# Ledger of designs, part 7: VH-VL binders against q92383

Target 1, 206 residues: q92383
Amino acid sequence: TKAEIHLSGLDENWKRLVKLVGNYRPNRSMEKKEPYEELIRAVASQQLHSKAANAIFNRFKSISNNGQFPTPEEIRDMDFEIMRACGFSARKIDSLKSIAEATISGLIPTKEEAERLSNEELIERLTQIKGIGRWTVEMLLIFSLNRDDVMPADDLSIRNGYRYLHRLPKIPTKMYVLKHSEICAPFRTAAAWYLWKTSKLADYTK

## First folded at step 4 (VH-VL; framework fv_dusigitumab)

Design A36
Fold by ESMFold2-Fast, scan of step 4:
Parts: structure tokens; sequence; C-alpha cells
Structure A36 (fold): chain C 206 residues (1-206), chain A 125 residues (1-125), chain B 111 residues (1-111)
């Protein structure tokens, strides 16, 4: 792909990583999801083991009798105890309610509306919502909106990826990732995918 | 070369317990979940549960809850599945399989991509 | 909960094409990615398709997958005698709290 050619050409470290991981094959079948649904998934994933986050989100996805994902109106009006039963903390329930209200008011756009907005516009707008940080919006950009030039620099797995890539003694800072990932533009989403994959390599040292 | 190698066939009496091992090589053992799947003679695949080698956390199918335990020894990159109170209907081939959990999507996006060769467990007389 | 339904058998001649269906519900196929597994007689299952329609390295493009609503389909073109096997669909079922479920399996016969 264009992304593979670009990244392999940056330096010896990137050439080696692309060679070791192989073809760029991200799962992007989330195309049809509305932004509020992806934001809720990302909130469920905050500060939790990935299996626990997945179980919570999957229970929430199937909460209705029809098995359809709850609407913003349903989430707004949902009892605290029902959401608690899915495994959400009180803080995360507050965030889900905020997402629902922001979706109803139009602050969180529909997928069609969001596709007309830039990455920076969406980040600036959506991070004003309680419980929605930059990382959460970056997940939306990558998975719901299929943006190709997103580097979630504060993501621990991405920072660990840079430690591996550059053979650093410790996990680097968010600023280090931001500075050194500039050369990956305009394919920073592909770069992030490769960095995430470093933990799956046989020679990963950590 | 990524590989999962399982322990050999077992013959057990009803009421006994069996412990099957699954040794991983060629990848970072703690970075992937291990799933256990069984298949009775002439029957389909039946998922039993998952185990995270890094944390030791597990999740079991309700049918096996209370009879199965899944553990690991990270120093030798080996996963274990122990099934107790064996019945004749537990006669099956037991497989371990690696699950690649996609951190960002929250699913096993890449399926169960590496499988052990299987361990035949026969429960009889 | 939900069980994934596959036809018990399918057959065709060498060089032809077949499709194998897998039907579920919102809690499994409707909201999760589908994988397909091939099991040759006497062997462990092998991953053929993941993420609804992606092939692992080494799987020929004769194998394809698709998903629509609560159903998934495995397509095999240019059938070869070596394709005789049992085929299983699989996915996560959210009603089982992160449990994985398999279809009942389809026996493919190439005559």
Amino acid sequence: as target 1 above (206 residues)
Amino acid sequence: QVQLVQSGAEVKKPGASVKVSCKASGYTFTSYDINWVRQATGQGLEWMGWMNPNSGNTGYAQKFQGRVTMTRNTSISTAYMELSSLRSEDTAVYYCARGEYDFWSGYYDYGMDVWGQGTTVTVSS
Amino acid sequence: QSVLTQPPSVSAAPGQKVTISCSGSSSNIGNNYVSWYQQLPGTAPKLLIYDNNKRPSGIPDRFSGSKSGTSATLGITGLQTGDEADYYCGTWDSSLSAGYVFGGGTKLTVL
C-alpha cells in the first residue's frame, strides 16, 4: 500500500518494523457505526483490561429486547442501576449520559455530518464534553470516520511501540511520540497500527 | 515459527480430573489470550473459555463453570486447562488456540489464528 | 442464548463454486466480527477468514467472506478435492459476556 511504502522508506527502524509485522491489515468494519456508539465503546475501554472493557460494551450493546444498540434517548432516560449492571462505573455512566445529551443536542454529530469536519474541528469540539478526552476522540477518528493521519500519542501501547522502535530504555512521553511521528504523515494511522503491533512480535523486549 | 504444542492423550475414569497443557513458542506468550475449545467425536467445535497469560484472568463458558480452571506458568510459556468430575460425554479432542485481541476495536479482530494439535481425552470405565 | 446456524452439508464438483451461510442474531453476528475456520479430517481447525472478509497470510483468494446484518457467508471458488473439510463460522456473543460461539459446521464434499 501507499502507507507501507511511505513508512518503510522513513528510516531503518521503520523499514525493519514494517518487515517484521508485514502487510497493513487493520480492521475497519466499524464504518457503519454512529459516532456516539464509538465514543461509548471508547469510554468503556478507559482504564480497564481490554477483555473487561469488551464484556461491558458487549453487554451494553445487547441491553434492549431487540438486541439493537441503545439510542441516545434511551441512554438519557436509562436507570443508573441498569447501566451499573453492565459493569460501568459511576464516572463512566456520567460520561455515557453526557454523550447521549450531546448527541441529542447535535454537539456530537451524526456520521454523515462528522465526515464533513476536520480532525482538529472534531477534537476541539468533542473534548469539551465531560469524560471525553483527546484519546477517545482519536478512537472515533480512526474507527468510525476512517481517518488515515491520526497518531494517538498519549496511548500507552503507542508509546510502548516507540520504545521498541527506537530501542529506548523507558517508555517515552506523549511529546516524544508527537515529535517523532511527524515524519509518518500523512499515514500516521498506519504508523500507529504498526506501533500497536510491536507487542505481538516474538522479539518484543519489555 | 509460531506454535502451540499440547500434551499427549489421556484416558480417565468417570469422576476423575484431567489437566491438559499447551506450550507456546515463537511469540511473546503474555501478549495473546489462550482459548480452549473442545470437539466430541463427530460433533462440532465448542468454546470452553479464555485465559489472559499476562494477568491470569479467565472467562469460562457457563456450561463448564465450576468444573474448569485455566491457568498458566509464564516462566515456561505454558497454559493449562483442568476439567474435573469427568463424565463419558467429556470424551473429546481438546484444543488450545491463540486469540489476538484488538486493543482499539475491543474484539478478537484476527480470529483464533494459531491452534494446538489437540489432546484426545477418553473417559470410560 | 444465540446459536449460529449453518447448513449441515454442501457439495459441488471440482472447479465449481459454493457458498456456506452462517445465521445468527444481533448479539453475535449483528454486532461482532465473523471468522471462518477450515478443519481437514483428523486435523486442528485453521483460520481462513477473520474480520468478516480478511484472509490471513497464506490463504488463497479463492476463499472469501462477507457479512450482512445477522448473517455471514463463506465463498469458495475453483473447488479442489483438497477443500473437502468441515467449515465453521465463529464470533463473539455479547449475551455470553465475552463468550465465543461457533456455528454447527458444514461438511463440504467435492465429487
Scores: ipSAE 0.012, ipTM 0.469, lowest interface PAE 8.3, mean pLDDT 84

Design A37
Fold by ESMFold2-Fast, scan of step 4:
Structure A37 (fold): chain C 206 residues (1-206), chain A 129 residues (1-129), chain B 111 residues (1-111)
Amino acid sequence: as target 1 above (206 residues)
Amino acid sequence: QVQLVQSGAEVKKPGASVKVSCKASGYTFTSYDINWVRQATGQGLEWMGWMNPNSGNTGYAQKFQGRVTMTRNTSISTAYMELSSLRSEDTAVYYCARGSSEYDFWSGYYDTYYGMDVWGQGTTVTVSS
Amino acid sequence: QSVLTQPPSVSAAPGQKVTISCSGSSSNIGNNYVSWYQQLPGTAPKLLIYDNNKRPSGIPDRFSGSKSGTSATLGITGLQTGDEADYYCGTWDSSLSAGYVFGGGTKLTVL
């Protein structure tokens, strides 16, 4: 693909990583969801181990009609104790309610509306919502909106990917990732995927 | 070389507490979860909980909730598991084990990709009067 | 009782093949990746299989894994005396009592 050619041509480190991992094959079986659902998924994962977050999220999904993810209206009207029973803290429940209200009001756009907005416009707009930071919006850009040029530089797995790529003694800073990933444009999402894939490889410090 | 090294054997009386340590080396301590698993004499493996060294967040099996505490000291790459109100049935070998769990960017799912790939040698805890 | 069901024992002669089953439910095996662990007498467990069917570096291809629905299988071919061990399946359980769960273990005897 164009992304593979671009990344492989950057330097010997990228050429080696692309060759080692192979074809750019993101898991395309992931169904594209409305922005509010991806934001709720990201909130559920905050300050929790991913296994615990997944359990809470799965319980939350199961309380909707016909096994479909709850609508913004259903979330807005949902009893606090029902959400609490899923495992959400009071603060996270407030965030979920805020996401639902912002979706109903139109601040959080539909997928169709969002597809017409730039990455930076969405980041500036959505980070105004309490409990939604830049990383949360970057997940939305990648998974719901299929943006090709997103580098979630604050993500620990991505930073660790740069440690592997550049054979660094320690995980680099967000600023290091931002600076060194500029050359990956306009395929920074593919670059992020390759960096994330390093988590599947044998430990760098053998 | 990637390894987890645990503290030595402990003998405790019923009602006491025990604190087992697990020192990590050869990798970035904060990048992987630490799980605790025990095995009573002649029995199978029993998962006790997990601890995220970066955040300090924990999750405990229902059976141990209220009796177990999992912590870490990032400056010395060491994880700890403390079990209180010891009973004779707590006599077991206690293991720490590294797990790798990342958000799958493309599937939107969370899982342990490597299982528990690096294990400590185990710490025998004997509870006797 | 273990949440995941394994046969308590299995045996075969050197050079033969064995399979070890692991049965669960939708909240564990049905919805999560399965790992397999080998425990030689007096030692810590060793990861044999992860992500249902993948081998860590250094694990011979005589060991294989598969998953179908709510069941998983560990296959071992070309049995050697050094394969005598206890074998455990393990996976996450996403139910209300969520946590990692192990099978009861299977003792492999190489006769």
Scores: ipSAE 0.015, ipTM 0.503, lowest interface PAE 7.2, mean pLDDT 83

Design A38
Fold by ESMFold2-Fast, scan of step 4:
Structure A38 (fold): chain C 206 residues (1-206), chain A 127 residues (1-127), chain B 111 residues (1-111)
Amino acid sequence: as target 1 above (206 residues)
Amino acid sequence: QVQLVQSGAEVKKPGASVKVSCKASGYTFTSYDINWVRQATGQGLEWMGWMNPNSGNTGYAQKFQGRVTMTRNTSISTAYMELSSLRSEDTAVYYCARDSEYDFWSGYYPYYGMDVWGQGTTVTVSS
Amino acid sequence: QSVLTQPPSVSAAPGQKVTISCSGSSSNIGNNYVSWYQQLPGTAPKLLIYDNNKRPSGIPDRFSGSKSGTSATLGITGLQTGDEADYYCGTWDSSLSAGYVFGGGTKLTVL
């Protein structure tokens, strides 16, 4: 792919990583999801292992009649205890309610509207919402909107990926990742995918 | 080479407990959940639960709640499944299986598959 | 019986195409990804398909998967005698608090 050629050509470290991991083959969901659904999923995933996050999210999805994902209006009006029973913390419930309200008001756009907006416009707009940080919006950009030039620089696994890539003595800062990932543009999403794969390599912990 | 190697066959009396081990090699043990699945001779596959080797968190099938305990020892890359209060109906081959590749994409969009399996441990419960 | 319904057996001749169905509900297949497993006699199961329609490395493209609504299908083309095995579908079931469920299994006979 164009991304593989670009990344392999950057330096010896990237060439080595791409060779070790292999072809860029992200298995993204082909399901078309509205932004509010993806934001709720990203909130559910915060600070949890994927199995735990998926259990919570799947229980939440099944609350509505016939397994349909709850509408923003249903979420806005949903009892705290019902959401708590799915496994959401009080903090995350507050975030879900804020997402619902912001969707109803139009602050969170529909998928069609979002596809017309730039990464920076969406980040600036959506990070105003309680409980929605830059990382959460970056997950939306990557997974719902399929943007190819996104580097979630504050993600611990991405920072550990750079430690591995550059053979650093300790995990680098978000600023280090931002500076050093500039050369990966316009394929920073592919770069992030390779960096995430470093945790699976035999010498990851050195 | 990625492998899961299980402990040997066990014969137990009703009411006893059995503890099966599953030793992982060739990959980062703490990065992949371990599932336990059983199968009676000539019967289908039955999922028992999962265990996260990094956190120690578990999830058990409702049928086994209160009788099964899944643990691990990260220093030797080994997962364990202990089933108590054994009944004749627990006679089966017990498998450990690694969840399919977990990475950035699969963590957010999980694969829901088990890609590496142990060879199985036969547990016979007889009076 | 099993939460996911599969035919107990299917048969076809070498070189032919066979399909194996797997039927569930909204809480399992309808809202989750489906995997398929092959089990040769006396062996552990082997993953054939994950994420509804993806193949692991080393699985030939004769094997394919699809999902529509609450049903999934495994397709095998260019059938070979070595394909004689039991085939299982599997997925998460949200009604079981994130439990995994298997179909009852389908025995494939190559005539």
Scores: ipSAE 0.013, ipTM 0.512, lowest interface PAE 8.1, mean pLDDT 84

Design A39
Fold by ESMFold2-Fast, scan of step 4:
Structure A39 (fold): chain C 206 residues (1-206), chain A 127 residues (1-127), chain B 111 residues (1-111)
Amino acid sequence: as target 1 above (206 residues)
Amino acid sequence: QVQLVQSGAEVKKPGASVKVSCKASGYTFTSYDINWVRQATGQGLEWMGWMNPNSGNTGYAQKFQGRVTMTRNTSISTAYMELSSLRSEDTAVYYCARGSTIDFWSGYVDYYGMDVWGQGTTVTVSS
Amino acid sequence: QSVLTQPPSVSAAPGQKVTISCSGSSSNIGNNYVSWYQQLPGTAPKLLIYDNNKRPSGIPDRFSGSKSGTSATLGITGLQTGDEADYYCGTWDSSLSAGYVFGGGTKLTVL
């Protein structure tokens, strides 16, 4: 793909990583998910490894009697005890209710509305919401809105990916990632995908 | 400059209520929780509760349930804590403090690190 | 009375190192991030450490934090007379009835 050609042409480190991982093949759903659902998934994954986060999100998704993901109105009105039973902390429950209210008020757009907005417009707009930081919106941009030029520089796995890519002695800072990923534009989402894949390579910890 | 400025000292009689204000400036008021913490003379810090200024949601320490109310007015970036049925043991300095999400490497973090504090409001309950 | 246990006092001379412990349970320190606060006489508390071991901007690196199991530790190296203060640990309690909890506080005296 065009992304593979671009990344493998940047330098020997990127060429090596692309060769080791193989073809750019993100697992992007063709299903139309509403932004509030992905924001809730991203909140569930804050400070947790993916297995624990997925378990919490799956319990929450299935909590409705009819098996459908709870509506913003249902989340707004849901009892604290019920949400806590899914595994959410009090702080995350507050974030979920903030997401619900912001969705009801229209601050969090529908998927069709979001498709008309740029990455930076969505980041500026959605980070106003209590409990929604830049990383949370970047997950939405990548996985729900399928944006191709997003570098979640504050993501620990991305930073660790740069440690591997550049053979650094320590995990680099967010600023390091922001500076060094500029050359990956306009395919920074593909770059992030390759960086996330480093954790599955045989020499990741070496 | 980010700051929280509290209302002035209060002297109350037992059984009265007191309402302390906390005015935020230099940041987006609705983006951070406000916590209330008190400290009696020569004693430790005692957390009373938190309030989300965006949603209005609150959580109170069990000890204060039924006596404390935490509210806000977003148009003037001001948080309030009202404590009723005052007793002599309520004599303390009362602080508001911003609950922060100051580590974004994992996204929004789930903890209460209080990074900005008001100067404190002395409340004396005396007959 | 506090759910988190700290020693009531510690003391050392200028230039020395001290550690202040904070002990809790699985519902608080065991599954939540720990913060540390410094309170100089007559002032509001100041955040020293958050997320177990991170420093806000402006806090010197001679202050450090760590967490192991259900206990947390604040370390201060190169003690200065200006460090004489009360130090508090704090964390969220994940039980539904608790909320945020502070340790009882430790008075640091610099001789």
Scores: ipSAE 0.000, ipTM 0.434, lowest interface PAE 13.3, mean pLDDT 83

Design A40
Fold by ESMFold2-Fast, scan of step 4:
Structure A40 (fold): chain C 206 residues (1-206), chain A 127 residues (1-127), chain B 111 residues (1-111)
Amino acid sequence: as target 1 above (206 residues)
Amino acid sequence: QVQLVQSGAEVKKPGASVKVSCKASGYTFTSYDINWVRQATGQGLEWMGWMNPNSGNTGYAQKFQGRVTMTRNTSISTAYMELSSLRSEDTAVYYCARGSEYDFWSGHYEYYGMDVWGQGTTVTVSS
Amino acid sequence: QSVLTQPPSVSAAPGQKVTISCSGSSSNIGNNYVSWYQQLPGTAPKLLIYDNNKRPSGIPDRFSGSKSGTSATLGITGLQTGDEADYYCGTWDSSLSAGYVFGGGTKLTVL
């Protein structure tokens, strides 16, 4: 792929890593949902095993009269106790209400609007919402919006990937990752995938 | 070799707090959640909670909410479980266990069950 | 939290087969993957089965798992004396007290 050619051409370290890991094969969803729905799914998953979170999310989806995922307006107007009965904590309910309000106000864009916004514009907008950090938005960019140039430098597994790539004695800082990943543009998502895969390599802890 | 090594036995008086450590080695500490499970003498396994070493997020069993705190220090690949307001019924062996692998690429946990367990830490609460 | 029900004990002779049941509800076994754990006397638990029916590396084929509705079963064939242990089922619970739950445990005696 274009990403494999680009990364392999950067330097000997990247060429070696791409060769060791092999083909770029991300497990990205072809399904594109509205950003607010994906953010609600992310909130449902906080501090829970994902199977428990999926059951809570499925109960939440099913509370609508017609079985459709609740609209932002329905979530805004929903009774606290109904949301509580789905399994959400009070803090998560506050986050869901904040997501709904932010969607109604236009702070959280529609999928169509999001496709016209840059990665940085989406990060700036969505991190204004309580409970939504930069990493959560970067995951949305990578998995739901299929953005190819995202480096989640705050992620410790990515930082550890750079330790492996550059044969560093210690895990580098996020600033190190940000600086050294610039050369990977415009394929930083692929770079992140390769860095994440380093933990599966035989010489990872060497 | 993938392993979890726990701190040594503790004897505490009622009302005190205990902090048990769990040091991980042989894998990427931040890629798997850590669970805490206890077992009183002659009793079954009782889940206390989990902690995500990457984010620091936690989830606690309702029985322990308000009394348990789970933390980590990523610089030394060590997880901690602190239980406060100790009572005699807290006398048990406390285990840490590696749980679901956080699949960075999917943004979700890939579930393997609790596949690696610490050796256990005996906590005795006596007056 | 929801209770998972296991028989307190089972017994069989060497070479025989045994099954251990684990019964729950829709909020736990019904909606989630089941794991099985073996605890030999004086040791920490060991994962035998995950995702209902998968074995970790190093677990022999004679251990198997299955799930149907709100119940799960651990099967052990070709019983050996070294299989004497406590066996626990475990799964996530999606109810309002969401968290991980264990069965009460089953003591296997190989007579």
Scores: ipSAE 0.013, ipTM 0.547, lowest interface PAE 7.7, mean pLDDT 84

Design A41
Fold by ESMFold2-Fast, scan of step 4:
Structure A41 (fold): chain C 206 residues (1-206), chain A 127 residues (1-127), chain B 111 residues (1-111)
Amino acid sequence: as target 1 above (206 residues)
Amino acid sequence: QVQLVQSGAEVKKPGASVKVSCKASGYTFTSYDINWVRQATGQGLEWMGWMNPNSGNTGYAQKFQGRVTMTRNTSISTAYMELSSLRSEDTAVYYCARGVEYDFWSGYTDYYAMDVWGQGTTVTVSS
Amino acid sequence: QSVLTQPPSVSAAPGQKVTISCSGSSSNIGNNYVSWYQQLPGTAPKLLIYDNNKRPSGIPDRFSGSKSGTSATLGITGLQTGDEADYYCGTWDSSLSAGYVFGGGTKLTVL
């Protein structure tokens, strides 16, 4: 792929990582999910291992008998204890309610509307919402809107990926990741995918 | 080579507890979950829970909640499963298994599979 | 009983084709990816299929998987004597009180 060729050509560290991980083959859903649903998924994932986060999100989306994801109106009106039983903390429940209200008011756009906005415009708009930080919006950009040039620099797994890539003694800062990932443009989403894969490599902790 | 090696067979009395170990080699221990699955004689596979060796976080099947504890010692790449208040129906082969996630996207996992299994530990609870 | 339903046994002759079904609900198979495990007599289970239809390295292409709605199917073509084993489907269950769940298992006999 273009991204794989670009990253392999950056330096010996990237060439080695791409070779070790293999072909760039992200599993991106082709399903047309609305932004609010992906923001809720991202909130569920905050500060949790992927399996725990997916279990919580799946409980939430499967609480209805028809298997449809709850509407913003349903989420707004949903009982606190029902959401708590899914595994959400009180803080995350506040975030889900804020997402629902922002969707109803139009601050969180429909997928069609979002496709007409830049990454920067969406980040500026959506981070106004209580409980939504830059990382949460970056997950939306990657997984719902299929943006190819996103580096979630504050993500702990991404920072650990750079520790591995550059053979650093400690996990680097967000600023380090932002500076050193500039050369990965316009394929920073692919770069992030490779960095997330470092945790599966045999020499990860060396 | 990637391998999980479990401790040897145990014979216990009802009411006792048992602690089974699972030593990992050939991969980075903290990068993959460890699952515990048991199989009673002539019966099917029964999932007991998972443990993240990096964080120490666990998730247990409802049936075992309150009786099972899953831990690890990262310095020796070893996972442990302790089952207390043993009953005759706990007589089974206990397996540890490595959990693998497809397309690791900062917590976004579309599938979960157990790709490497220990050889099993037979636990017999006497009547 | 098990949350995922499999036939208790299937049989076929060498060289023939067999299919093993696995039926669940929206909270498990309907919302999650399915794996299949092969257990030869006296051994630990071995991962045979993951992500509904993908094979790990070393698994021959005569083994295949598929998923439709709340059901999954394991297909085996060109049956060999060495395929005699118990086969289990498995998936994550998203309901409030569940976790990973296995089917009840299917004993395959090659006549």
Scores: ipSAE 0.013, ipTM 0.503, lowest interface PAE 8.0, mean pLDDT 84

Design A42
Fold by ESMFold2-Fast, scan of step 4:
Formats: structure tokens, sequence, C-alpha cells
Structure A42 (fold): chain C 206 residues (1-206), chain A 127 residues (1-127), chain B 111 residues (1-111)
């Protein structure tokens, strides 16, 4: 792809990573997830290892609608103890209900409506919602809205990806990621995908 | 080992509905999308839509929008495709096929392509 | 009517090689991975190539795939009578109203 050519041409570290991971294959063309679902998924995964986050999210989906993702109305009205039993903290439950209410009110747009808004417009609009920070909106931009030039620099796995990529002794800061990822534009989403894949490589150190 | 097994042949009158089932075995049903593809006698493959068995989300080809519904029952690892308002032109073999594996947190599919296919269900629409 | 264009038929003798082309646009082949499917008479399709050029387990290396721009090619060397089948290319279409699209199919006859 254009992204693979661009990233492989940046330096020896990126060339090596692209070769080790292989073809760029994002989940974009097939799944047209609604924005509220992706925002909830992003909030649910905050401050958790991927296995723990996955278990919580799967329990949440299983309780509701025979495996279907709950509607905003269902989430708004869902009992606190049911959500708590899935493994969500009180703070996360509060955020999930805020997302549901914002979706019902129209502040969080449908996928069709969101596709007409820029990255920065969506970030400005959606970070107003309680519990939704820039990282959460970046997940929406990547996974629901298929934006190609997004670097979620504060993501722990992305920062660990840069540790691996640059062979650093410690996990780098958000500022380090922001500075060093500029060269990946206009394919920063592809760069993020490769960085997330580093955790599956044989020499990755947790 | 990994298999998709479909329900048997159906004969329907014009205007009726048909519901074809596709039972998965040998893998985690909710980790791969299911696609539906049909083929009229002597003709090519025609993609109808896809269903994510984890979320229940679907996407349908425009030609079938409004007439097709794709669902699943995760407790029995079974996907369904229902086509309504049948016409003689709907006479075809209907296939289910396993698509991409989905990683819930990374949000990417490990591959593209339909690697496991059901045996097909012949649907005949006649007066 | 098919979005992806394939020749309707190709033929060759046992032991020869053949190539089957698949032509599309930027929204499908140009931006997505291409798969190839083999359909023997009376059977379900079988995945032959995925991700442009990868073979599933059990597919011999005489089958190969490639992609350049908005076109893809399936190559078959050392033709055998058992290769007589219909071959379809397929890929996702990234336009807002699209999904998966197949080529019209190519009938391979081994003389």
Amino acid sequence: as target 1 above (206 residues)
Amino acid sequence: QVQLVQSGAEVKKPGASVKVSCKASGYTFTSYDINWVRQATGQGLEWMGWMNPNSGNTGYAQKFQGRVTMTRNTSISTAYMELSSLRSEDTAVYYCARGSEYDIWSGYYDYFGMDVWGQGTTVTVSS
Amino acid sequence: QSVLTQPPSVSAAPGQKVTISCSGSSSNIGNNYVSWYQQLPGTAPKLLIYDNNKRPSGIPDRFSGSKSGTSATLGITGLQTGDEADYYCGTWDSSLSAGYVFGGGTKLTVL
C-alpha cells in the first residue's frame, strides 16, 4: 500500500517493523460501527491490559441483547450493579451513561453525520463530554470513521511500540511520540497500527 | 475441522420468505464475520452482505437492502439469512462463508478473504 | 454488471502455464487486498489466494497471485486436468455504499 511504502522509507527502524509485521490491514472497510459504540469501547479499555478489557467488554455485550451491542437507551437505563458486575469502575459507568445521554441528545453524531466533520471539529465537540478525552475521540476517528492520519500519542501501547521501534530503555512520553511521529504523516493511523502490533512480536518485552 | 454447515434445500412460492441457517463449528464463532453469497444456475458469485456475530452489526449490498436480514444465535453458533418477497430471479444456491478475524482492541482484521464456505443451500422459487 | 472485469475463459494444455487478470478501480483493488477463489463444478468456492499473494495451507505453490495498481493477476503453472474450474477474484469496495465485490469469473479449460 501507499502507507507501507511511506513508512518503510522513513528509516531503518520503520523498514524493519513493517517487514516483521507484514501487510497493513486495518478494520475499516467492513465494519461501519456507530460512534457511540466505539466511544464506549474506548472508555471501557482505559487503564487496563487488553485481556482484562476484552473480558469486561465481552461480558457487557453478552448480558445485553443476546450478544448485540446495547442501544443508547438501554445503556442510559441499565442498572448500576449490572454494569458493575461486568467489571466497570464507578467512574467508567458514569462515562458510559454520559455517552449514552449525549448520543440520545444528538451531541454524539451518527456515523453518517460524523463523516462530514473534520478530525479537529470532532475532537473539540466530543471532548466536552464527561469522561471523554482526546485519546477516546482518536479511537473513534480510527475505528469508526476510518481517518488515515491519527496518532493516539498518549496510548500506552503506542508508547510501548515506540520503545520497541527505537530500542529505548524505558517507555517514552506522549511528547516523544508526538515529535517522532510527525514524519509518519499523512499515514499516522497506519503507523499506529504497526506500533500496536509490536506486542505480538517475539522479542517484545512487557 | 473448521466447518460451516447449512440447512437443506427450500422450494418457495413467489412472495414468500426463506430463512437459511449456517452452523459454525471448530472455531470461536464470534471472532469471525459471516458473509452471504449467492449464485444463480450457470452464473457468477454475488455478494449479499456480512454480519458480525459478536456485535450483530450487518452490512447489505444495495440490491438486497430492504429484503434481506442477517442475524445470529451465539448460543448455538448459528448465522441466519432471511430473504423476503421472493421472485423467480432469487432462484440460486446460497452460501455462507467465514471472513475476517476481528481483534476487539486493536480494531483490525488479520486477513481478508473467505476461507471456509458452507456447502450451499439451493432455493427454488416457482409458481 | 460485475464490478471487477475478468476474461470469460482461458484454455491451455497440461503442463503449461496460464494467467487470469482481474481489473477494477481505486475504490476496490486499488485500496484493498485481493482474494482468488476456485470453484469446481457442483461445489462451493474454495479460497486459493488471499492478501494479494498468500496461499492458504494446502494450496500448492504453482498457484500465485499479484497486484499492481488497480489490477490483480492469478498465475497457474504446471497445469493439471484437476485445475479445470471457474476462477473468481474478489475484494472489498471502500466507497460508502459498497461491500465485497466479485469478478465475473473465468472458466479454465485444460485441453
Scores: ipSAE 0.006, ipTM 0.454, lowest interface PAE 9.6, mean pLDDT 83

Design A43
Fold by ESMFold2-Fast, scan of step 4:
Structure A43 (fold): chain C 206 residues (1-206), chain A 127 residues (1-127), chain B 111 residues (1-111)
Amino acid sequence: as target 1 above (206 residues)
Amino acid sequence: QVQLVQSGAEVKKPGASVKVSCKASGYTFTSYDINWVRQATGQGLEWMGWMNPNSGNTGYAQKFQGRVTMTRNTSISTAYMELSSLRSEDTAVYYCARGSEYNFWEGYYDYYGMDVWGQGTTVTVSS
Amino acid sequence: QSVLTQPPSVSAAPGQKVTISCSGSSSNIGNNYVSWYQQLPGTAPKLLIYDNNKRPSGIPDRFSGSKSGTSATLGITGLQTGDEADYYCGTWDSSLSAGYVFGGGTKLTVL
C-alpha cells in the first residue's frame, strides 16, 4: 500500500517498525457512525481503562428503546441521576449534555456535513465544547470520519510509540511528536496506527 | 451465532470471471477485516488478500495482483471476491474468514487470527 | 508453495502426545503473532490457537502453542481419534508484498 511504502521510505527507524508490525490493516468504522455518538464514546473513555469505559457506554446505550443510541434531544433532557447511575462522573455528564446541545444547535455536524469540513476546521469548532479536547476530536476524525492524515500527538500510547521508534530514554512530549511526525504526512493516521502497535512488540519496554 | 455464509458452487470456462459472496451475521460487519483463502483439491491453504469493510481498503497477495478484486456492500453486510482471467489451476474451494477486530478504545487489534470461516465455495474451471 | 515449513505428516496412538513444528523467517514468525488452524476432512478450517499461545473458547487445553525465534510449535496431548485432521500454522509476513502466509499443512493420523 501507498502508506506502507511512504512510511518505510522515511528512515531506518520507520522501515524497522513497519517490518516488525506488518501490513497496515485499519478497521476504524462503527456501525452507526454519527459524530455526536462517537464524541460521547470518546468522552466515556477519558481517564479510564477500555473495559470500564465500555461498561459505562453500554449501560448508557441500553437506556434507549431497542438498544438504539439516545438522540441528542433525549440526552439534553435526561435526568442527571439516570446518567450518574450508568457510571459517568458529574464532569462527564456535563460534557455529554454539552455535546447534545451542540448537536441540536448544529455546532456538531452530521456525518454528511462533517465530511465536507477539514481536520483543522473540525478541531477548531469542536474543541469549543466543554469537555472536548483535541484528542477527543482526533479520535472522531480517525475512527468515525476515516481521515488519513491525523496524528494524535498528546495520546500517551503515541508518545510511548515514539519513545520506542527513536529509542528514547523517556516518553517524549507532545511537541516532540508533532515535530517528528511531519515527515509522515499525508499518512499520519497510518503512522499513528503503527505507533499504537508498538506496545505489542517484544522490545517495547526497553 | 456469528456466521459467514458464502454463495453456492460455480462452474466457469477458462478466461471467465467469478464473483463469490460472503454474508456476515451476528456481529458488527465493519469492525473486522475479511480475508479470502483458497484451497485446491489435496493442497494447502493459500491466502489471497484482505479487505477492510469500513474503509474499503484492500491488500492482495502478489500472485493475485491484477486478477483479484475484493469489495463489500455494508448495507447488506456482504463481502465479495472477484477473480478474473480464470485458468484450470484456479479450481479450488474459496473461503472467506473473519480476521482482526479493531478495538476503538485501545487503537489496535485485539488479536491477529482468523476465528470465523465461511463454509467454502467450490469454483471449478473447465471447458 | 508454502512460505512456512511444516512436516507433511505426524502420527501417534490415542492418549499420546505430538508436536507439530512450523519454521519461518524473521519477516513472518520472528516478528508476528502465530495462529494454528485445524481442518477436519471435508470442512472449513477452525482456529485452534491465536497470538502464539492463546486458545479460543471451546478449544480444550490439550492444545497448546509456543513460539521461539523464527519457529512455532503446536502441542497436542492426550490424543483422541477426533484429532485426526490437517493442521496449519499461519502468520503475517512483514515484507510489504507477501501478506498473510500459511504453512504447508501437517496431516495428523491417530492410529
Scores: ipSAE 0.000, ipTM 0.446, lowest interface PAE 11.5, mean pLDDT 83

